# VH-VL binders against Large ribosomal subunit protein uL10m (mRpL10), part 33

Target 1, 224 residues: Large ribosomal subunit protein uL10m (mRpL10), of Drosophila melanogaster (Fruit fly) (q9vpl3)
Amino acid sequence: RGKINIQRPKAPHYERARVVAVTQPKYPELPKAKSCFKTRAERTQQQQENPYNEIIAREVRNWLDHSRLVAFFHLSSITADDIFRVRVQLHKQNLHLKSYGSKIIEQAVKNTRYEAIVPLFHSNHCIVFSPDPEKTAALLRIVRRVPQMVLLGGIVEETMLSRNQLVAYAQMPGLHAVQAQLVQTLSQAPGHLIQQLQAHQNSFVQVLDVHAKNQMNEETPKST

## First folded at step 1 (VH-VL)

Design o19 (from o2 with heavy chain Y100E D102Y S103F S104W G105S W106G F107L; framework fv_ontamalimab)
Fold by ESMFold2-Fast, scan of step 1:
Structure o19 (fold): chain C 224 residues (1-224), chain A 120 residues (1-120), chain B 112 residues (1-112)
Amino acid sequence: as target 1 above (224 residues)
Amino acid sequence: QVQLVQSGAEVKKPGASVKVSCKASGYTFTDYGINWVRQAPGQGLEWMGWISAYNGDTNYAQKVQGRVTMTADTSTSTAYMDLRSLRSDDTAVYYCARDEYYFWSGLDYWGQGTTVTVSS
Amino acid sequence: DIVMTQTPLSLSVTPGQPASISCKSSQSLLHSDGETYLYWYLQKPGQPPQLLIYEVSNRFSGVPDRFSGSGSGTDFTLKISRVEAEDVGIYYCMQSIQLPYTFGQGTKVEIK
């Protein structure tokens, strides 16, 4: 209902408009705003249709499906050399440190039982996988010396565990029956556990401060 | 060859401080931790504390907490133990020993020891 | 703290005869990763301690095969099948499953 642009006439000139549209060439250079919109849409469409993302997403699903231990971490700024060193230490214990983009994680777990973990990955993150859940203690020993990696929670024997529950699991004796009983006990309310995992993501600054303080207190505690 | 070489013997008066060095060679310094263990004359081994050469994290034995500081200089691959407010019962040989802290490998290679004598 | 107790505190051995040292911990040294964090060290006169056995039963590099470790949970044994003159010294067990690391009181081995 505003003023009519001279380039948008009201009357379509039905007979001559059809002839002119066929015989007269269109202006070859499009307005910048129209071109920018098309380029942006094309860019996002190409990103969504990227076959590389689906290949990596399948890799992530494979790791999730074939690992009995999966641990989720927030990752603060860390050098490539430092993270590589941690990766080497973990490899010696059959623990596999992987880092994937948030969109790839979302694509990998969409329409699966793991979909609820997506909120954990909207910032810098990494995941540790292992076929051996008894390596949870070795994992936590290595990571507590890496303040840039903050434990958010994990999955043990296909059961989602909060940070505290994963720590409790790691401190149990290496008895299959005792560890299985603990997992069963801790997994009483799956919806509540997912909420606990997400809560850690929402309190990153405080979680990082608590982690650093707890690590220092653990290293220099006043022993009983 | 993995080697840990410590600084020379020290004689101190009660109330003084001593700083012992431990220079590492033959391995990647930042991949390991350094433990400090002391041994009083004719006595057994007593763990003093641990430092990570990776991130500088420390853990000190309760008996010396508040009097000890452990540091690591990654540019020189050297660990240090600074013990303050010395008493006669601090007279001991102080050893540094390497630990694959991340793997709980125990103390695998030891320095030659530094004798610290505290007397009037 | 975990308390480590060694027996005997001293023993005299005729060269070529076997020797056995016991180490008991106040709580289990078995970790949830399946490993047991128990170590044996030898301190020869005037030298620093040297690692003999790591994780209960594994010989460290350069350690003669006459040394063997065994045990589980809280009870551990170091055996020397044929004691030689170079084996004289004080033997210590140690745990590294939790901080602080703790040592046994030591066992002095000497030749008759």
Scores: ipSAE 0.000, ipTM 0.426, lowest interface PAE 12.7, mean pLDDT 76

Design o2 (framework fv_ontamalimab)
Fold by ESMFold2-Fast, scan of step 1:
Structure o2 (fold): chain C 224 residues (1-224), chain A 120 residues (1-120), chain B 112 residues (1-112)
Amino acid sequence: as target 1 above (224 residues)
Amino acid sequence: QVQLVQSGAEVKKPGASVKVSCKASGYTFTDYGINWVRQAPGQGLEWMGWISAYNGDTNYAQKVQGRVTMTADTSTSTAYMDLRSLRSDDTAVYYCARDYYDSSGWFDYWGQGTTVTVSS
Amino acid sequence: DIVMTQTPLSLSVTPGQPASISCKSSQSLLHSDGETYLYWYLQKPGQPPQLLIYEVSNRFSGVPDRFSGSGSGTDFTLKISRVEAEDVGIYYCMQSIQLPYTFGQGTKVEIK
């Protein structure tokens, strides 16, 4: 009985409205009748000419430019209530969870230093932004409880880091010099890093699935 | 100010049941989990289980599984632990503690404890 | 179950002197997320336990800087650089990497 109340708890209305407003799709669609009479080429061309996409792309560029910490995640099937809870927890630490369509991300980062991240967004994804790179440890602690969010890697102080490099950064003491040195040492070949991030995505999905199943099976009651 | 306030001491006969409450204040109840930990007289700490205030998911220690039920009432920000078929070795101080990550993490704030005495 | 073993079980310290408590786990507490799921709690006489150190080495809010945690894998240490009268109580280590969560047997710290 308490389970029903817990499943549908009334979160603070202000914070819920705020999170919903941020995550709501604000993309205008063409009338269905009009879209049905377009060729595939014409539909693709009209999508590229949509001025609203430029507005959202500028928002993405603004987040990238004003964030000293950016983390990329593969996002498995997750309920709206679960992702809302995660957003609230992250927001308390000045961590901002955002979801954007892959075409919008591509449009946002085209001809910028961030263009290399495009391959990370060919599947379901989300991004966490923060102006504070010292929040990397807090971020990783929060997301470990969310098996649907699989860390792919990130950008810290304009340097691309793999999952393992980002974890290493998070474990460093809050010494700016040591953290800066780690970032420079770990980031030797940015082009190769993108391949590592995609490989880790596939490996992490498999590991999490196996881990979840093994945890459930190993919980078989033992005779005290 | 985060505070967990537990119900008063209970004295029970063997075979009876006890329901301990833990009322939370100073934070959003559904953002955190509640763990239950007991301590027998002169003994160490023993984890009994956790409940998510968000979705009501529970996990119980094997030693009490089948005899314990943990619930949470979001309208009153109160968690409950109901322990049945009481034995003398259930005599302990029972603590509720807030879990930083709902169902896993660390216990950052604790209730004052509820003494449960089981005697014939 | 993961077994947590603390040494010593009892420690008597002159005020202002250092104290060190060891905690050993039967298996590694390092998770695949890169964090180590080890915690230290202090239970003062007549009070509930209170969190001192989370994830090996991080001091909880309000915990004095004389407390420090260290270690990795299966071997962990809590150090108090200068023991004060208010530090008297029983210290417990805990793991939360695997259910059921388990505590060490406790270390009693007293002032001489």
Scores: ipSAE 0.000, ipTM 0.433, lowest interface PAE 13.7, mean pLDDT 76
Fold by OpenDDE, second read of step 2:
Structure o2 (fold): chain C 224 residues (1-224), chain A 120 residues (1-120), chain B 112 residues (1-112)
Amino acid sequence: as target 1 above (224 residues)
Amino acid sequence: QVQLVQSGAEVKKPGASVKVSCKASGYTFTDYGINWVRQAPGQGLEWMGWISAYNGDTNYAQKVQGRVTMTADTSTSTAYMDLRSLRSDDTAVYYCARDYYDSSGWFDYWGQGTTVTVSS
Amino acid sequence: DIVMTQTPLSLSVTPGQPASISCKSSQSLLHSDGETYLYWYLQKPGQPPQLLIYEVSNRFSGVPDRFSGSGSGTDFTLKISRVEAEDVGIYYCMQSIQLPYTFGQGTKVEIK
């Protein structure tokens, strides 16, 4: 008795085959579920090709170029409502709170004098812009009330300052004009360029250190 | 320091053309637009048009549409305004003013102005 | 075109006294992005215009604290708390919410 090859069933009679062919439910080819998950590559490409990102990047550059005071903050577990409240308070002082993605910031400052700020934007951050460096004290006063906003550093009169330097700057009553003039004078002196560069570098390192410390604090699991 | 330096005063006859230049310095020229604003003697400010130094896009006021051409030379960081078919009512001080391309909407730096006199 | 209307057109002020200039727009200057595209310029005699206030209430760099801007929608005000001799000139409001950009008629501020 020939082993019924279960793998190759005998072709049904011609008539039966026709009936089976007609009665076989043509299951619509399940639309190849386009994996809703755009590959990281596709997402990255779409983000890179988004003309909107370029527009926003230019906006960021515009803010940087028009601001005499720029402050960088880390945001720690802040709610949208809290951000809004702070924004309103800052706005009353002609301080503009903005938040941008790290990629946008990177794009915005690429090949510019602001390129050094890129490392500050690895986490949730916000930037406060002001055309008036005298508002530094007001800024610090407002932010002190918001523990979720951690000052990382800033730029005042085209000079990058550490957190401590910003605080010091804010405490200097009446000297702001003199300091600005001094910085301008120093910036014009060729010999001081190196010192200024070094100061900027040191300030940058300090800002990075603060950033690193803040990141470490965020990674500490709240042991609940 | 951001500076816009314009070309000197011009005296033209009716029907002639005038080309005013605006040389920009102290900033990245291509990051900003240039607006042209004119002011007739004893009158207010009139916006004439805008040019993007980034992509060369232009928008002109209807009043000068067809007679004005704005250009930007990125190699020299210079903007130009060419006004043709000059009329007596084109007599004015012409200003170039910096505007950020995407809509900051404010003119933060201005040229010193160029006086154009159209006289028969 | 958006029409910008300033009042008054001329103002004579005693030094040290306050001044107020109104600017009204024919349309709202509030954009969907949440910003209001109103600006104030000062043109001093023999000089080009200079930016004073951007987006209604923000002082531009170098602008003294005596200048303040306020308003919303279609009604805006520039205030000078204490007018100084250096404040003499013509003040213009401008809208940039849509093209063409348009200016107010200007307000001439003089010292009595």
Scores: ipSAE 0.000, ipTM 0.477, lowest interface PAE 15.1, mean pLDDT 83

Design o20 (from o2 with heavy chain D99G Y101D D102E S103Y G105Y W106G F107M Y109V; framework fv_ontamalimab)
Fold by ESMFold2-Fast, scan of step 1:
Structure o20 (fold): chain C 224 residues (1-224), chain A 120 residues (1-120), chain B 112 residues (1-112)
Amino acid sequence: as target 1 above (224 residues)
Amino acid sequence: QVQLVQSGAEVKKPGASVKVSCKASGYTFTDYGINWVRQAPGQGLEWMGWISAYNGDTNYAQKVQGRVTMTADTSTSTAYMDLRSLRSDDTAVYYCARGYDEYSYGMDVWGQGTTVTVSS
Amino acid sequence: DIVMTQTPLSLSVTPGQPASISCKSSQSLLHSDGETYLYWYLQKPGQPPQLLIYEVSNRFSGVPDRFSGSGSGTDFTLKISRVEAEDVGIYYCMQSIQLPYTFGQGTKVEIK
């Protein structure tokens, strides 16, 4: 009938309860930012239970609204020290590397013209923001040296661009008028941009497969 | 692996033209530009020009302006350099080289070189 | 055109000893993006040039740590802390801040 005896401790008396209430944070303790080594299941449950998703989504919208350059990346496994070095290099160029969960990004871009980007963030990702679109060339040169970060696409001057379109834009960093015309010329419908970004992901996978096969062939011992 | 493979050696008479090919593999061809650099026997490196594999935009060195045409075929991932009205001082090894990255004009991957000899 | 001047034009080094090559540009190679568009290449006998250093001081993939680049504005230096037999060849500096790209005249490094 009672397999488990449940005994509840007596509540603290008035003064002790008051001291505890005063010293406790008004908001629940959020998971420590320093601990980024959580399982997929733990992150998913944390996002579902987190009451502050709307606050973080509002922060993302502010970054989108105040940045003339936004770049989206796939992020492979990288150490905290390595990503910190990348953040320092980017910060010197007024480039701000941010990581947000897919649900937060979805909430941030819902009912905006950028809602189509949501599918790009179903895997590990990060975003770089800057108020200066001329920093696109500096951004991509820094990130090229970080094999764990793969460019997917971005937004320049409120226009969604594929990876190849960002390449073309970056080739003329000091020519504002020419860059503005280039952005207009390269502009595509969101559906077409998503298709190009997905095709790029497929091309990346194909390149990795070819590279792996070439490595295997090179490692095969010669019969002599 | 990332690789640029060039066409074979050419021997031409003065006044002829030569077309050198550069086939790219191991990367997305349209993400990088292709530079052409030549080296006369016993001499240093001389930049000839650059082409964007993305949109076909070109820029040529003044010394060869009007005699050179650079093209890129995205379907075969191959760049071409066509040099016309050949003179004896065009005798050189011609290299194609991938732009260091899509955002700067440095060169990181080089073809093996194509020897072009102009003599009669 | 930006003129790139290298000194010395040739040097002979005892194996294990250091070597230093200077490169001077006729105008600043510093771009408004904060980067300096100066590169070092090595051409070994019978081979195409290979990238050693990009943007003044960054070693390219696979380049040994005995190679280092330094400098700013118009004056640049490539240093080899201990020269090995495989380092024999002609070294070139290059600028890509503006078209046309230009190379130094080259520095021949030989082992004594």
Scores: ipSAE 0.000, ipTM 0.443, lowest interface PAE 13.3, mean pLDDT 76

Design o21 (framework fv_ontamalimab)
Fold by ESMFold2-Fast, scan of step 1:
Structure o21 (fold): chain C 224 residues (1-224), chain A 119 residues (1-119), chain B 112 residues (1-112)
Amino acid sequence: as target 1 above (224 residues)
Amino acid sequence: QVQLVQSGAEVKKPGASVKVSCKASGYTFTDYGINWVRQAPGQGLEWMGWISAYNGDTNYAQKVQGRVTMTADTSTSTAYMDLRSLRSDDTAVYYCARDSYWESAFDIWGQGTTVTVSS
Amino acid sequence: DIVMTQTPLSLSVTPGQPASISCKSSQSLLHSDGETYLYWYLQKPGQPPQLLIYEVSNRFSGVPDRFSGSGSGTDFTLKISRVEAEDVGIYYCMQSIQLPYTFGQGTKVEIK
């Protein structure tokens, strides 16, 4: 069926077309995330072939501006069939799973308040967007059944939260006032939050580096 | 094996209605959309519309909008196309085809249902 | 609606010789996700259409490597390096970047 399916509802396309028609400058439709299951090499080659990275970066900023919930994930090897089932479950809760190249993410958030998230995308990743922050609990329940997706952190009501802070927010579903207060409280230490997000990213990178080095032949006899 | 099996040929009079079925097997029905494409005798392919087996959302081609209704029954993994107020120019072979997100194409097609509208 | 134009409308080829089919769209099929939503289908006599090439140049499962697709923007080509008897039929290009989905008028390939 082409790339028009349940992950890209008909109504949002019409609404977006109307907004673009009255708002200048023009930019392309939000891309559909079918490539979380693609290898890094395949995604990198596709990005290098596309000269419109700056236009796509604008679309990423649009998603960030229209979403009150954004969650960042590391994505391990997963079959196309399995990730599609996850997308279907997420869509039922108005949660939209998307994948963008690291360069596009960097370009999208450069010189914005969200620039600190760039290190999270130096490995395989995907992002979940939603206009409804109350869906955080539903998101975490769905993702708990998908060991290949590891929560790194997110943004709730324009406030950056670590993995543990998102989990805390999710544990009080349906209590709007309490959830708003929690977001306000959790956002009081921006430096500490950035350190936590960077520590998680650095930990994953370190594990990958150690494993890669263990596969290398490190022994080299002394030259004469 | 992934397969779409359609109902048998129909002969209808002008003004009648026809309901074509498309039964899916070998995959999770709700993970894909179903497209309907027709082909008049000796002519090319014409897209008629699309339905999501997941949420029942539909989109119909302008030429048949108002006369067509597409539905999906998840309990039987069957999609339906109901075309009413039949005209002679609706005489065609009607195909259902799975909308594959992974290949971004119509990757599996039904065998076709011949609908003849004659007086 | 996006108009898809195929040339030639019919082609007679000797077995083992190459064949080339052109498809032109009235507007670009490149999407913001970096993919180009152009597909090639083959309809053999008495059969439903079958997918040959998806997103310009990717062969679908089971499609022989003698088939190749190329192109960008609005101009696309399907090539068969060595036509065989089983390749006889009508070839269609299709776009799915915009609703309604539209097909080319078809190219009939027959053996001399």
Scores: ipSAE 0.000, ipTM 0.417, lowest interface PAE 16.7, mean pLDDT 76

Design o22 (framework fv_ontamalimab)
Fold by ESMFold2-Fast, scan of step 1:
Structure o22 (fold): chain C 224 residues (1-224), chain A 119 residues (1-119), chain B 112 residues (1-112)
Amino acid sequence: as target 1 above (224 residues)
Amino acid sequence: QVQLVQSGAEVKKPGASVKVSCKASGYTFTDYGINWVRQAPGQGLEWMGWISAYNGDTNYAQKVQGRVTMTADTSTSTAYMDLRSLRSDDTAVYYCARYDYSEGYFDLWGQGTTVTVSS
Amino acid sequence: DIVMTQTPLSLSVTPGQPASISCKSSQSLLHSDGETYLYWYLQKPGQPPQLLIYEVSNRFSGVPDRFSGSGSGTDFTLKISRVEAEDVGIYYCMQSIQLPYTFGQGTKVEIK
């Protein structure tokens, strides 16, 4: 039901109201010039939504600016209970799992050096942030046991790393100087690194498409 | 399924070089590191060095630094340890072991290669 | 280098009785990531070493419940609640917090 205040009016309406309706000026509303109300309303609605999007985008920028470790994941279907358990495990290691809409991510990274990550968020995704880059090994340990989370790449000490480079960064537990040197060594020409990140995302999406179409999953796997 | 298979036993004279191979199968070779550990007869385990199968980065134990070279061939999923200027005290069983970077341990070991250095 | 010291160097155990092996490191094995990089390996006669316990107290896949690890900082213990014939071999503790990775001297476990 919807309208409980609608009642059938008394049979006779006031005679005056009927006379006024008949003699009212034609088209008192929506003149040709005002037929653009929809366009104006649409712009007003966009402005109304902009404050919300900007607030969340600012939050994302703050996470990016204050995190020395950022990891990007594709997220397959996972239950609320399972993701909660993963979030708790990550939080114990000062790793913060966040999910944001792709439009908000795009708004947050537009005109920044991180704009290249936008294509990673075309499908279901999540991001893990941490102020401590030494937690990369702990992060990979936790997510290795969560097949629904697939590592796409990340940012360590402001350097964009592919999946394999991020795994390599985790190689030396307790060796801070060696890990810092490894980040520098793993640095690639920007174009090449971006291409590798996009290729990995495309390969993963392709594997998902093949799996969905073929229950046997007989396709040759791709590596980076 | 997952396996590390090493090359056969070697007998060398002092001053010679030996190259031990370690072939991986059943997993993505570039996702793991390969460590080399040796064991002299009746003695304990001694770490020799490590190589990343992803980028070829290496780190060697100080005792063998300058005499050892570790390499990895991704096309054959095979790691190699080349030890030069062999001495009698290099006589040992040499193991390769897979290093899981995410977990921080050696979870898979080769069967071992006996290297005997004698005149 | 971090020095790993095991005690005892050898022990003979009656079948079904418990065994305990101690491992002491010259420096703390606690990393800033909150994990302790201490591992236990078993080398059975004529075989390569095999992982038993990782990060002090976690049993590796397939390792029986009778094996347990404990400790913190620099002092660690491996316990076998009831020693069986297949547990014969040399047990090594290892640290991987600093290069070079180092092992204890080994503890030989034999059945009486």
Scores: ipSAE 0.006, ipTM 0.497, lowest interface PAE 10.1, mean pLDDT 77

Design o23 (framework fv_ontamalimab)
Fold by ESMFold2-Fast, scan of step 1:
Structure o23 (fold): chain C 224 residues (1-224), chain A 123 residues (1-123), chain B 112 residues (1-112)
Amino acid sequence: as target 1 above (224 residues)
Amino acid sequence: QVQLVQSGAEVKKPGASVKVSCKASGYTFTDYGINWVRQAPGQGLEWMGWISAYNGDTNYAQKVQGRVTMTADTSTSTAYMDLRSLRSDDTAVYYCARDLYEYGSGSYEFDYWGQGTTVTVSS
Amino acid sequence: DIVMTQTPLSLSVTPGQPASISCKSSQSLLHSDGETYLYWYLQKPGQPPQLLIYEVSNRFSGVPDRFSGSGSGTDFTLKISRVEAEDVGIYYCMQSIQLPYTFGQGTKVEIK
């Protein structure tokens, strides 16, 4: 269920066509007449492969290489009009919403530093790219209205961040040096689920350590 | 930096109309929506409606639906609330307040307010 | 409509003493995005309301650290650790999880 149950009006046909054209990925024409002399198993595997997937995968790699902010989302059922409105708001902030199949994502990140993201894309998903990491706060504000988009995590300045780490990054002031230090500190923490457990563990250990030190200090003055 | 400046006090007779303005400065007007909230003398706050400065979308509270029109002029960064068929119970201070990305935001709801416009409806 | 109920309705405190205001909603303010859409505002005499706390516990820019918010679901609390003269006014909680946005009836805080 959405935060605010309101009907979003449809964009005018002409405006919608213009925005869709601007935000859609570009796909070059694929060569035809592919032939092979393979075994049945090899032919079956080849028939399942779509040559367009490799071209699209290269586009994804290009987006990853040229974006300083990448955010990954699970995407639930959403209307074309709703996603169009989100895309327009994001584009206004230099945030580019892209949707690619899981096989394409796997091909794009295979043998790269980003290979670990593949499990995030077992079901419906979308990705937001931006050259500007300062737009993380704007991104989170916009997608908060879209319950169908659930933040899974992201990459900021080539550093993998969990959902909570990305949220923390978004709340920082606009000082680049401070932001870089926070990214480094957050990236050293375990993943989202483990980080929460580690935070409880560290807080508890810290409290115990403080109590132990206080008792030791108190014992010292009492000694004869 | 962020400022919302409202028009001056109005005194109207029952059945008249009033148009209150809210001029924004210190931020990109089209990135935010504007909420209108009223406060009757000695009473609490009542939400009246909202307008998007980005696309002009509006949503009005049921109590004033059919009597209110909200508009936004992006060239002057000014929002307007036009309330017609005024009744004595419309006597209140009317405030504008900004809201990020339509009907609130995940960040700040009503983070900056105008100074208020007193509207008095009496015979 | 979601009904927001504040207690107490008025509160008189000695300067430097703590103050606590409760806010209860008629239904949960927790959204499926994991955020809770509850806000606290202060209206000083003769002034418009000003944002103090957003999303339950986050202090707005320029708000002193003596203000803190807590709670979850339907029960929320605003605490002032040491009430100062400038904190006098009426405090309102508000929900924005569904339209129409609704405010609590307000809590008047005065100095003894």
Scores: ipSAE 0.000, ipTM 0.420, lowest interface PAE 15.8, mean pLDDT 75

